# Designs tried in a protein design chat: VHH binders against Protein EXORDIUM-like 6 (EXL6). Part 25

Target 1, 305 residues: Protein EXORDIUM-like 6 (EXL6), of Arabidopsis thaliana (Mouse-ear cress) (q9m8t8)
Amino acid sequence: REPPSQIPNGTLDLSLLWYGQFTPTQKERVHDFIESLNFDAKEGLDPKVSAWWKVVESYQERFEVKDIYRQKKSNRTVAPRIKVKVVRSYVDEKMKYGKELTMGNGEKLVETAIGNMSKVVPVVLLSAQVRAHGVGFCDGTCQHNALAKIKGQKEPRRYIMVSNPEVECPGECAWPFHTADKGPRGMTYQPASGEVGADALVIQLATGLADLATNPDLTKSLFKSETTPYNDDVKKNHESSSMYIVDPATKCTRVFGSGAFPGFTGRIRVDPITGGAFNSHGINHLKFLIPSIWDPKTKSCWTPM
Below, E stands for the ipSAE of ESMFold2; O stands for the ipSAE of OpenDDE; V2 stands for 0.75 times the mean of E and O plus 0.25 times the DockQ between their complexes.

## First folded at step 12 (VHH; framework vhh_8pnl_2)

Design n4 (from n1 with Q53E; at its last look DockQ between E and O 0.90; V2 from the best seeds 0.72)
Fold by OpenDDE, look of step 12:
Structure n4 (fold): chain B 305 residues (1-305), chain A 122 residues (1-122)
Amino acid sequence: as target 1 above (305 residues)
Amino acid sequence: QGQLVESGGGLVQPGGSLRLSCADAGSYFSRYVMAWYRQAPGKERELVAWITEGGETNYADFVKGRFTISRDNAKSTLYLQMNSLKPEDTAMYYCAAGYEIYMYSPDRFDYWGQGTRVTVSA
């Protein structure tokens, strides 16, 4: 228990289910990205993935979380930190429920990811072998951030499910590493990892994580162990508040830098050695292209660049 | 990428205790699912215990009440505390590391140590 004078930190424990076959690069990029969320070393290069995550964390202040700890010295309200870690990684290489997912099978995957753990966020990643139209993917949906009713549990569980962006509507889900299906066809970029499926997967995962972490329901769950009374009426009040934005990362789809417009990512960087596009740095100076997040104060999509 | 080195084996009397250690020289220890295996003379290698990244543990039925698997991510070290040792526990004990748990291939690991010998004898 952190001393009362310290801002309590929440923990987001991820349970990963890899459904199907994935490349080592895909798996590595996902892990590297997740670790980069809380990597804020002084020696790190700017802009940082962790800075992006701090914006996500700042949403806690917007939800009038009563326990805004005022820093004694600056009278500034500081949002609690959200630590993210992988606590489990499972692989279903045989795809027990088949390659064509139904809504029912999707729920079973979420259950599998949860296992016997009560406090984890299940993250279901679908391989290139899997078609997930039956669970609502494509047509503008590349990832799900939703609630699932789990058998035997009283409360629904928040989960993230990500379809394979390389094969499932790649013009939507793998942009800008793939030519867009709709709209102006601008320049396509190379992924920093060298694999479209890896970096596009990270974009979708990042989108899902940001949307999940900015959700008031999750915030409540993260700090439940803390003596912080959440006003149950916050949800009702926020729905009426012009400041409440649901899925702020999804709202800013296809914006990766300043000056973005249809067919253009905005200002991003290209690694001169690898030719890979990026807008942020993570652990070990790894370069990532991550999505933008809606800023209700500026009424714009915030990007690291 | 991962180099695993086991230690702590030796000769012990029945009813005695040993603590095995497995040190990882790599930088990704916290990403690994870790496991202990053992192989007795003339027998097949068998799973003793595994531990997830988050510390979830599973034990073989024959050792569940006597052995404890644990990990220290800060030290990049896996442990096996063995109590109430029996002669039948005599084996080479191996440390294993993997990035994931394969649901249909639970014995699939990416890295293996060279092993440490445990002998339980009166």
Scores: ipSAE 0.764, ipTM 0.891, lowest interface PAE 0.5, mean pLDDT 87
Fold by ESMFold2, look of step 12:
Structure n4 (fold): chain B 305 residues (1-305), chain A 122 residues (1-122)
Amino acid sequence: as target 1 above (305 residues)
Amino acid sequence: QGQLVESGGGLVQPGGSLRLSCADAGSYFSRYVMAWYRQAPGKERELVAWITEGGETNYADFVKGRFTISRDNAKSTLYLQMNSLKPEDTAMYYCAAGYEIYMYSPDRFDYWGQGTRVTVSA
């Protein structure tokens, strides 16, 4: 047998901008979730946040990236590992653009998160003080994975924006931790962190990261290296793969476990002491509720449990 | 307070060099923005430099390329290499750590060391 073709490992360097006031729980919860993505130890309880992230990583093997790296006459590809880390965190505690954001001010926050760094993913986190409807939240959308034009740059930059929904639209963007505004009366659960906003931010960030990491626009930037061949001529001279799926975590909104339907999360667990709902384990035995990911092979949402 | 410990201070002639170290006994070193501050007798504490989780650095204007901040995440240690020392560099030097850089409160750090004294003879 031929050796498998290696997709190079990647790094996803995040630059965070915290806009407004956040509790210590909200900040620590987000950092603990990000660190849990890299937590590939055999210790700890299943299902793991890192196992969920490995599903995201495996999409590179199954989609257009696989074809770019398979020019070595091998149909076997080794899935990459994508390390996710925070490389800078800014806090705008005074909210320079006020509590009511516009699309233009939203793009200025993305520019601030980028600073002079050419190879980061800006992540803008909006506090509960912010009315984020002007940047597209609460109207069917609870997180962004989008492009922004950056002054002085020829190509647009990919960014993630999340918003603590506990004040503006908890019934739309904090379910199951708040009763739903629309659709069947849903079950409600307690957040595992004890804060609705903290656990809602994690769901939003998890969704944005999964959608970003599977986006082919980032393929060359994320995985190209001097030591591993990268043949983008295949991409230029080949029709796009029909296997690609846009935003596979967003496609599974409100699905957290097997058997989900409108008003029901699917099968998840509840901590018998705290009452907190979860479907995965992270670092320090922390428990998280994270979204499902669309699997085009099964034509269904892959669920942590 | 008890988790950050500075060392490496002492008495130096003008033009000399010192290397300060700050060891963190905690488990969160790699998450921290780390900083050095100094306070001369009777003066306010002032920023010397900070270094982010990803290694981005920022220096006060008075440093003028004489000092270099660095970190070793594997050893949970922050460093300050001080060259071309002047009598006005005489101060207590403090290590500080936090999770974020506050845009409007730049000296807002969660943890501070006890300090190490640097004296540059007159």
Scores: ipSAE 0.563, ipTM 0.782, lowest interface PAE 1.4, mean pLDDT 83
ESMFold2 (binder alone), look of step 12: mean pLDDT 79; pTM 0.815

Design n5 (from n1 with P106L; at its last look DockQ between E and O 0.72; V2 from the best seeds 0.73)
Fold by ESMFold2, look of step 12:
Structure n5 (fold): chain B 305 residues (1-305), chain A 122 residues (1-122)
Amino acid sequence: as target 1 above (305 residues)
Amino acid sequence: QGQLVESGGGLVQPGGSLRLSCADAGSYFSRYVMAWYRQAPGKERELVAWITQGGETNYADFVKGRFTISRDNAKSTLYLQMNSLKPEDTAMYYCAAGYEIYMYSLDRFDYWGQGTRVTVSA
């Protein structure tokens, strides 16, 4: 007798807003990546996108940063399972607010992605036609996992914003699929999808999702903790790196495999048929290049391979 | 992608009820926004309702609370419960599916069923 469309505990509901014109490959690639997160097939080639997501799900326990949830009864935090689902996918091909975004218009896009849904993570995807410098892209930033003030809501809302970097900042945000504009200009690779923008969007989205899902504030809200509600005293006592790690996927920017260093992705594979670079396997034997995750215990990036 | 097959149409008296089903044989049903359209003789096809991947619904104004769209992702099936049927509801009813809702082109769906006929006699 459970209501239709009820989302179980530990579900991360994404509301996508595609702003501008995207190719079918760009849309399919993002949808395929999202579905791959929870595709835990018994068989298939390693490393798996779902195995990478399990590292994200268990980040607090795996890297010994779980004390924030221990207030009353147990020394063990239950590692959450986070089912990632797209619950709405809207396309604004006409770009209602134009091609040059401001902070105000950026907030309006987040509001549009939220709609009337109280329990979604809005994901705004900006097409290559959009100039996103005015909302913070291309000056060291290639994706947002941030808070927005939403009219009529007491608390700010967490959102993810990603941008196809092919036009505005390919040398900063499309590496390794484009020559870097700063630092070592080492190896470049072809995208496994055949489109730079599609695979760059996946890297950016994966980074934002990992940073969001490792945030203990979100984890608490997803799993209805038995502990006393988070309070100001607990918040102000976040004094160690093992207690609360900020944005661990962003901390490993441009690291895709073991042995990475500036200008080198680390050890990754190249598909002999397509020539595309990858470090993980998803649904339908698709291959993805996804980011690494900072491991504070080893003081290094945990890599998919 | 998907093969959509509607069922459940038929002949009913005014005030009666029908439940339409749309089964998808493909593996991507959970990714789709799903919709019902109808086309009366001599008229253009019009949206009846859509339901998002997450269950958010939208209804045409002429429905006025008489129809309920729903989906069961585990069974890959879309439903339309039609109550308080009127002669004006007589039409072919089509199931449609796509990955996205296009904000300025609501009839842009990639996959369509062959339709099931609903006749409400006068």
Scores: ipSAE 0.622, ipTM 0.816, lowest interface PAE 1.0, mean pLDDT 81
Fold by OpenDDE, look of step 12:
Structure n5 (fold): chain B 305 residues (1-305), chain A 122 residues (1-122)
Amino acid sequence: as target 1 above (305 residues)
Amino acid sequence: QGQLVESGGGLVQPGGSLRLSCADAGSYFSRYVMAWYRQAPGKERELVAWITQGGETNYADFVKGRFTISRDNAKSTLYLQMNSLKPEDTAMYYCAAGYEIYMYSLDRFDYWGQGTRVTVSA
């Protein structure tokens, strides 16, 4: 328990379920990205993935948290930090529930990801071998951030499920590493990792994580053990507020830099050595292309660049 | 990338205890699921225990009540506390590391140590 004079920090414990077969690069990029969320070393290169995550964290200030922590020196409101950790990583290489997922099977995957852990966020990643139309993917949906009723549990659990962006509607889910299915055909970029499926997966995961972490329900759960009072009516109150945005990363789909318009990512960088597109740096100077987040103050999509 | 080095093996009497250690020289210890395996003379390698990144543990049925697997991420070290040792526990003990637990292939790890020998004899 942090001293009362300190801003309490929350922890987001991720339980990963890899459903199907994944490449080492896909797995590595996901892990590297997750670690980059909280990597804020001075020696790191700008712009940082962690700066992006700080924007996500700032959404907590928008919630009617009764106890807003102010820095003594600046009288500035400081949002609590959200530490993200992988606590479990399981692979179902045999795809127990088949390659064609139904809604029922999707729920079983979430249950599998949860296991016996009560405080984790299950993240289900679907391989290229899996078709997930049956669980509502494609047609503008590349990732799910939703609540699932879990058998034996009283409260529904928030989960993230990501379809394989390389094979499941790649024109939507793997853009800009794949040609768009709809709209203006702009420039297609190369992924920094060298694998479309890896970097596109990170984009979708990032989108899901941002949407999840900015949800008031999650905020309540993250700080439940803390003595900080939380307004249970935040959801009701904010629904009427023009400032409350649900799924702020999803709202900014296809925006990766300033000046974005249909068919154009906005201003992003290309690595001169690898030819890979990126807009942020993570651990070990790794380069990532990550989604933008809606800023209700500016009424625009914020990007690292 | 991962270099695993086991230590702590030796000769012990039945009923005795040993603590094995596995040190990772790499920088990604916290990303690994870790496991202990053993191989007795003339027998196949078998799983002893594994531990997830978050500290979830699982044990083989033959050792569940006597052994404890643990990890220290700050020290990048895996441990196996072995109590109530039996002659049948005599084996080479190996440390293994992987990024994931394969649900149907528990022997699938990315990195292996060279092993440390445990001999239980009167």
Scores: ipSAE 0.845, ipTM 0.933, lowest interface PAE 0.4, mean pLDDT 87
ESMFold2 (binder alone), look of step 12: mean pLDDT 81; pTM 0.831

## First folded at step 13 (VHH; framework vhh_8pnl_2)

Design r0 (from n3 with R31S I101S Y102S M103S; at its last look DockQ between E and O 0.40; V2 from the best seeds 0.00; counts 0 for: pae E 2.5 > 2)
Fold by ESMFold2, look of step 13:
Structure r0 (fold): chain B 305 residues (1-305), chain A 122 residues (1-122)
Amino acid sequence: as target 1 above (305 residues)
Amino acid sequence: QGQLVESGGGLVQPGGSLRLSCADAGRYFSSYVMAWYRQAPGKERELVAWITQGGETNYADFVKGRFTISRDNAKSTLYLQMNSLKPEDTAMYYCAAGYESSSYSPDRFDYWGQGTRVTVSA
């Protein structure tokens, strides 16, 4: 008899709050991307969104071991799997707090997304008309992975906030689907969905999910085990401290394929039928452009292609 | 995607019954709030009933006690059982789908069927 190599898997339950006006394509695209994270069928085209997600799953427990990130062949110890599920989608098309969100109203939206659910990660999606103050959207930040103090709760709650950048800052937060407005002006591509906003939301959400899922405080909770990465003071162990990295997808901003540099996405593909740019495949033959993930072993961005 | 197709309409006598069905060929039926609307000649489209993904229901005052909304997530199908039909119930009946919201005016639903006619004629 062989010893089992499986360890317990976790789940990541998302509650989506859609604040403002979104097209059906934008809502479907986000749901399809999330479903594609779990799609690991032998059939279908590579590279898969789920292969990218396996890198995220492996990073937090064994990010310094190359085999963990690749998940090739049966090793004795494998990284746990994280199933991602949307447990609620709620739409506030009338924008209860208006188009200009204060920090406090942003926290009320997080509270609404949580509702009575104790084990959910709220995801607040802002439409193109909405401006959120105090988070830095369109001023150096394209997604927000943070903690919020929730009324009546002792512990703060982790959340993701993303914004459709199509109107306010497409050159900052929807690149490469719009010419860059700062730095090297790179080439542009068409979005695979046909909507700049839909594919930009996927990039931002993918970044936020990867940064969240690699956070050791969250992975402790997800797997109900003692799985924290080794955390060391820089002065104690130079090589050990270089292996700890926060926000590994954000660290690879604007990298979508191998060989990327400022103004160039790296190696990606264009669908010959639709003209849409992509670097991964999901459910139903859908194609996605998703960000890269920092790999501390290679000291470079792991790319889908 | 999210194509909704109604069936089960027809001509019925006052006091009679009909059962409407709405089949969804899309991927996310189990995630939607589903609704029935109706539109009589010369009137605006009005809510008949809605049902959440978890089975919570709400009915317009004019149909409470006579109509029952239900869903079968395994079959991706929405139903409306209509009993004790009145001539005032004569209308086109539409199936609608969308995500949870604070209110359900027609503008809030992403997907609509083409409708099925119900005629109550003595």
Scores: ipSAE 0.444, ipTM 0.772, lowest interface PAE 2.5, mean pLDDT 81
Fold by OpenDDE, look of step 13:
Structure r0 (fold): chain B 305 residues (1-305), chain A 122 residues (1-122)
Amino acid sequence: as target 1 above (305 residues)
Amino acid sequence: QGQLVESGGGLVQPGGSLRLSCADAGRYFSSYVMAWYRQAPGKERELVAWITQGGETNYADFVKGRFTISRDNAKSTLYLQMNSLKPEDTAMYYCAAGYESSSYSPDRFDYWGQGTRVTVSA
């Protein structure tokens, strides 16, 4: 058995479950983003989404997770690549389990996403029609990176679940494309795709994927005791920071560029034609706004810009 | 986003074999669920087989193990190996591509080829 902390064969096989009704833009944007993770063509524009993903990959070789600290591994110079592939994309427009999710229903969605596949990472995307408070969304949680017990399986399965950022705490989950619900009301940006729900969904998916790739087992928190100047709100809502798993991308929530502070994204770019905010380029020169990742070496949130 | 082009159709005797190909010129082949449909004269278009991005396959009941759907993502090509062909298999065969799977109804596929004709006759 491959150690639970390893990504099998250097590949993340994603099984997507689209639960509810999604716009074509949302679907396209998610797929485009996923394809961008491994898109490293020379003709591509910088900074690249793939460069961002390389930073995620670097966690495998550059740092050793010891308790709450990561230490640089001196003996490893090249991090293995993590190829991300969609192996299934299933849509449940009828929402079999209803619009109001319970914890039990959430688990069923994960099961549905897994299907008969033993090595996939189920990614459950919830549409705007779905309310997911019952599964723990909002209150600082825009995406779940967790383990689910699946019937017939001995070991829990890693999954990502993303609520719809437009309806589930949009001030938190759709920022900076939506006015913040709490804290300083900074600038609101336009999404590059033209749809808040699409680009915000990508941000949350990216966060989840990064956290998954850097901590696939979720058995240990990488940064349980570390406080970041960027995500203090997460600590305020929880009795003990030690009780929650904080992963590199989640740790850097709301940081999209250098110089970020509460209410300010940091330095990002705005497309002069579309007015869309972005900090990276993907396939076909598509512009994305992607989250930052904690760099344990610099003790800062790394951004493409 | 991609143009699907079928090939490999033709005239074959009962019990014969054909291999259909569907080439996609787009960049997103690996992201598609792919399917083969057929339409016989005077009949409705019907699903023959589908294959997910990951290679999971499903077949219509009439296939009964005679056909095999496969894909080569590196070549952006979908295949349908048809063995033990019957006159009832005579139809225009269409390649279809979509980003998503559900009931695999025709409306779930976003892209269609022009079709390749298969005629099974003695």
Scores: ipSAE 0.467, ipTM 0.768, lowest interface PAE 1.4, mean pLDDT 85
ESMFold2 (binder alone), look of step 13: mean pLDDT 79; pTM 0.810

Design r1 (from n3 with M103L; at its last look DockQ between E and O 0.79; V2 from the best seeds 0.75)
Fold by ESMFold2, look of step 13:
Structure r1 (fold): chain B 305 residues (1-305), chain A 122 residues (1-122)
Amino acid sequence: as target 1 above (305 residues)
Amino acid sequence: QGQLVESGGGLVQPGGSLRLSCADAGRYFSRYVMAWYRQAPGKERELVAWITQGGETNYADFVKGRFTISRDNAKSTLYLQMNSLKPEDTAMYYCAAGYEIYLYSPDRFDYWGQGTRVTVSA
């Protein structure tokens, strides 16, 4: 009998919770982006969203992560193929915890998104009506990829939280679709979907998914930080040394193309028909602006364009 | 966003079985939460079962293990296997679809079929 295949395959199952009111464009844009991750067609224009996802899938091998971070060797010969699927989608249309979230209520939303499912990634999407400062948004942070303590569960659960920033902090979290609040004001562009919030949500979700999918817990390997571990007050207050891993999409915040610098997205394109800015192609000839991925080998951002 | 078309209804004896189907040819079938509802003459429409995009199911209490909801995303088809049918199961059966489950409006679905009649007579 022939030995079993060693090709890694898997599914990243998402359970969505839409908190508050969203437009049809915002909901459709998120679903279209998620499907575009799995769209591995030979035809169509490059660069593809799915090609970007292949960089995420192959992060450890492509960028020599284990050698650079001096971590345990992987037996993986071929990068995994990870299908990303929405397995459930909830709407809290009444906003049970109101428009001003606290950290505690944020964790309750994650619990709701999980329900009784032990093997999903909860994704909480906060509408523009929500003031998300209380859960850590709009102060250097435009999405969360984090751990939450869930009632009745011994192990914490990984989650993604995104927030439509068009009302509360568009200058921080909706650039380049809005003038920046800090630093060089730079150029602005139109969102390819026609809605600032819809395309900002995609950038945030893409960032969270990339940071999650490169997480060593999914690969059963430990990552160390790109700097050597050291004993300091921040380190002493951290309960887990396995948290050395750099969030590679978050590390490339506001970088969308080659040659980026503060105030400049880098090389990206503008759709001549819609006027929308993009750096990748998805399903149905849709165009998306998605984040870059930190390349620890070159100490720079790998860009879609 | 496509048309939902039910089939498989008919006349059956008590204790019998029927399998209902609901077809949608749209490419977005896999994005839907799907549900079966029924409406008996003179009564309000009521949920029979729903199934999420990932296959998680929920059944009304009156089903009591007699019905099974399932979906085949490759065929863009929703099913309801109905066993141990009772005269009380006589109703129009409707297929419903939507992108989300609304936590405080659970009967809110974007698309509804025209229904297929199930008659259980002694």
Scores: ipSAE 0.730, ipTM 0.861, lowest interface PAE 0.6, mean pLDDT 82
Fold by OpenDDE, look of step 13:
Structure r1 (fold): chain B 305 residues (1-305), chain A 122 residues (1-122)
Amino acid sequence: as target 1 above (305 residues)
Amino acid sequence: QGQLVESGGGLVQPGGSLRLSCADAGRYFSRYVMAWYRQAPGKERELVAWITQGGETNYADFVKGRFTISRDNAKSTLYLQMNSLKPEDTAMYYCAAGYEIYLYSPDRFDYWGQGTRVTVSA
């Protein structure tokens, strides 16, 4: 029997590990964003972050991912809701494993994030002091959505790791708040929060969460082969120009609005007061710039704008 | 930013029980890691227990299963059920809130209550 392709209990319980020193804005922005995923009050401004998340949820209704190449239409009539909440938040300010992370140390961080919790999604956030090329960051990878072998557990655990976009390949990972390192140099925007690192971090976190949620198997990657990490597969697929199905959010990197093309975000809004770029609203009318998500029906990247 | 208010303290006989409450008037209770501390006369403040946003708990060694920390996010309230109280448990009990657990600084919290006094005496 194919493992149940369902998010357990309709919830994503996040265990956050802050590795290094973070600004209050970074921490607050992440929490605000996470809470915005399920914030759909009528008084909220459109477009909503929660509407974006509903599209993520809709994958459960419309499609079942069998493998990286095939999607099957779901027999579900209503997509279950996915509630996202932080259930744990830890800080390693001393950076136990140093500032240069290896894959092995990365896995240890994931383990630390999991702790004794069996059902949490570990999210490891790396501070500006940390370099994690050894974990596979840069060269097209801004967030690490992969599987980790955890001691004492039979099955590998899915995790999200996000490096600091301001210092780890900012031209790739902090765009459009940073000038692109490669390709057409388009317009650079200001972050709505006022901090590039905060808003860029949210973009990468959003990407990771969307990819995780759209993959109904939280313990398996769409690219899970016994030997190949997810990120490596994504990199290979981008190089081969072959239309490989990648996770929906990763597939639509650098698209933030309609009409996007290399060097151009697409249609987004700019706050007239702060000058911050955004394409959605969250809790307390906070403005966010969130990534797009692949729509398999239209075969295009869906954006709130 | 939350104002923490403790209640439920009082005089109890050895072997008795008390339930302490800590109410947060702020909007972000669900974001907090919560903790109970106590300070006995002439002693330093010490951690009793903490609870994460999701309900993971940790207890000091002296608790030995006698106390239970819990939280109700809907009510923005932290609880400490204290059973089998001992004279040594006599102290001012403080509620604390923080956004994270610092792995190497477990006593780092952002907000503190004024405390509630617990006296265990025959």
Scores: ipSAE 0.860, ipTM 0.940, lowest interface PAE 0.4, mean pLDDT 87
ESMFold2 (binder alone), look of step 13: mean pLDDT 81; pTM 0.832
ESMFold2, look of step 14: ipSAE 0.615; ipTM 0.806
ESMFold2 (binder alone), look of step 14: mean pLDDT 81; pTM 0.832
OpenDDE, look of step 14: ipSAE 0.860; ipTM 0.938

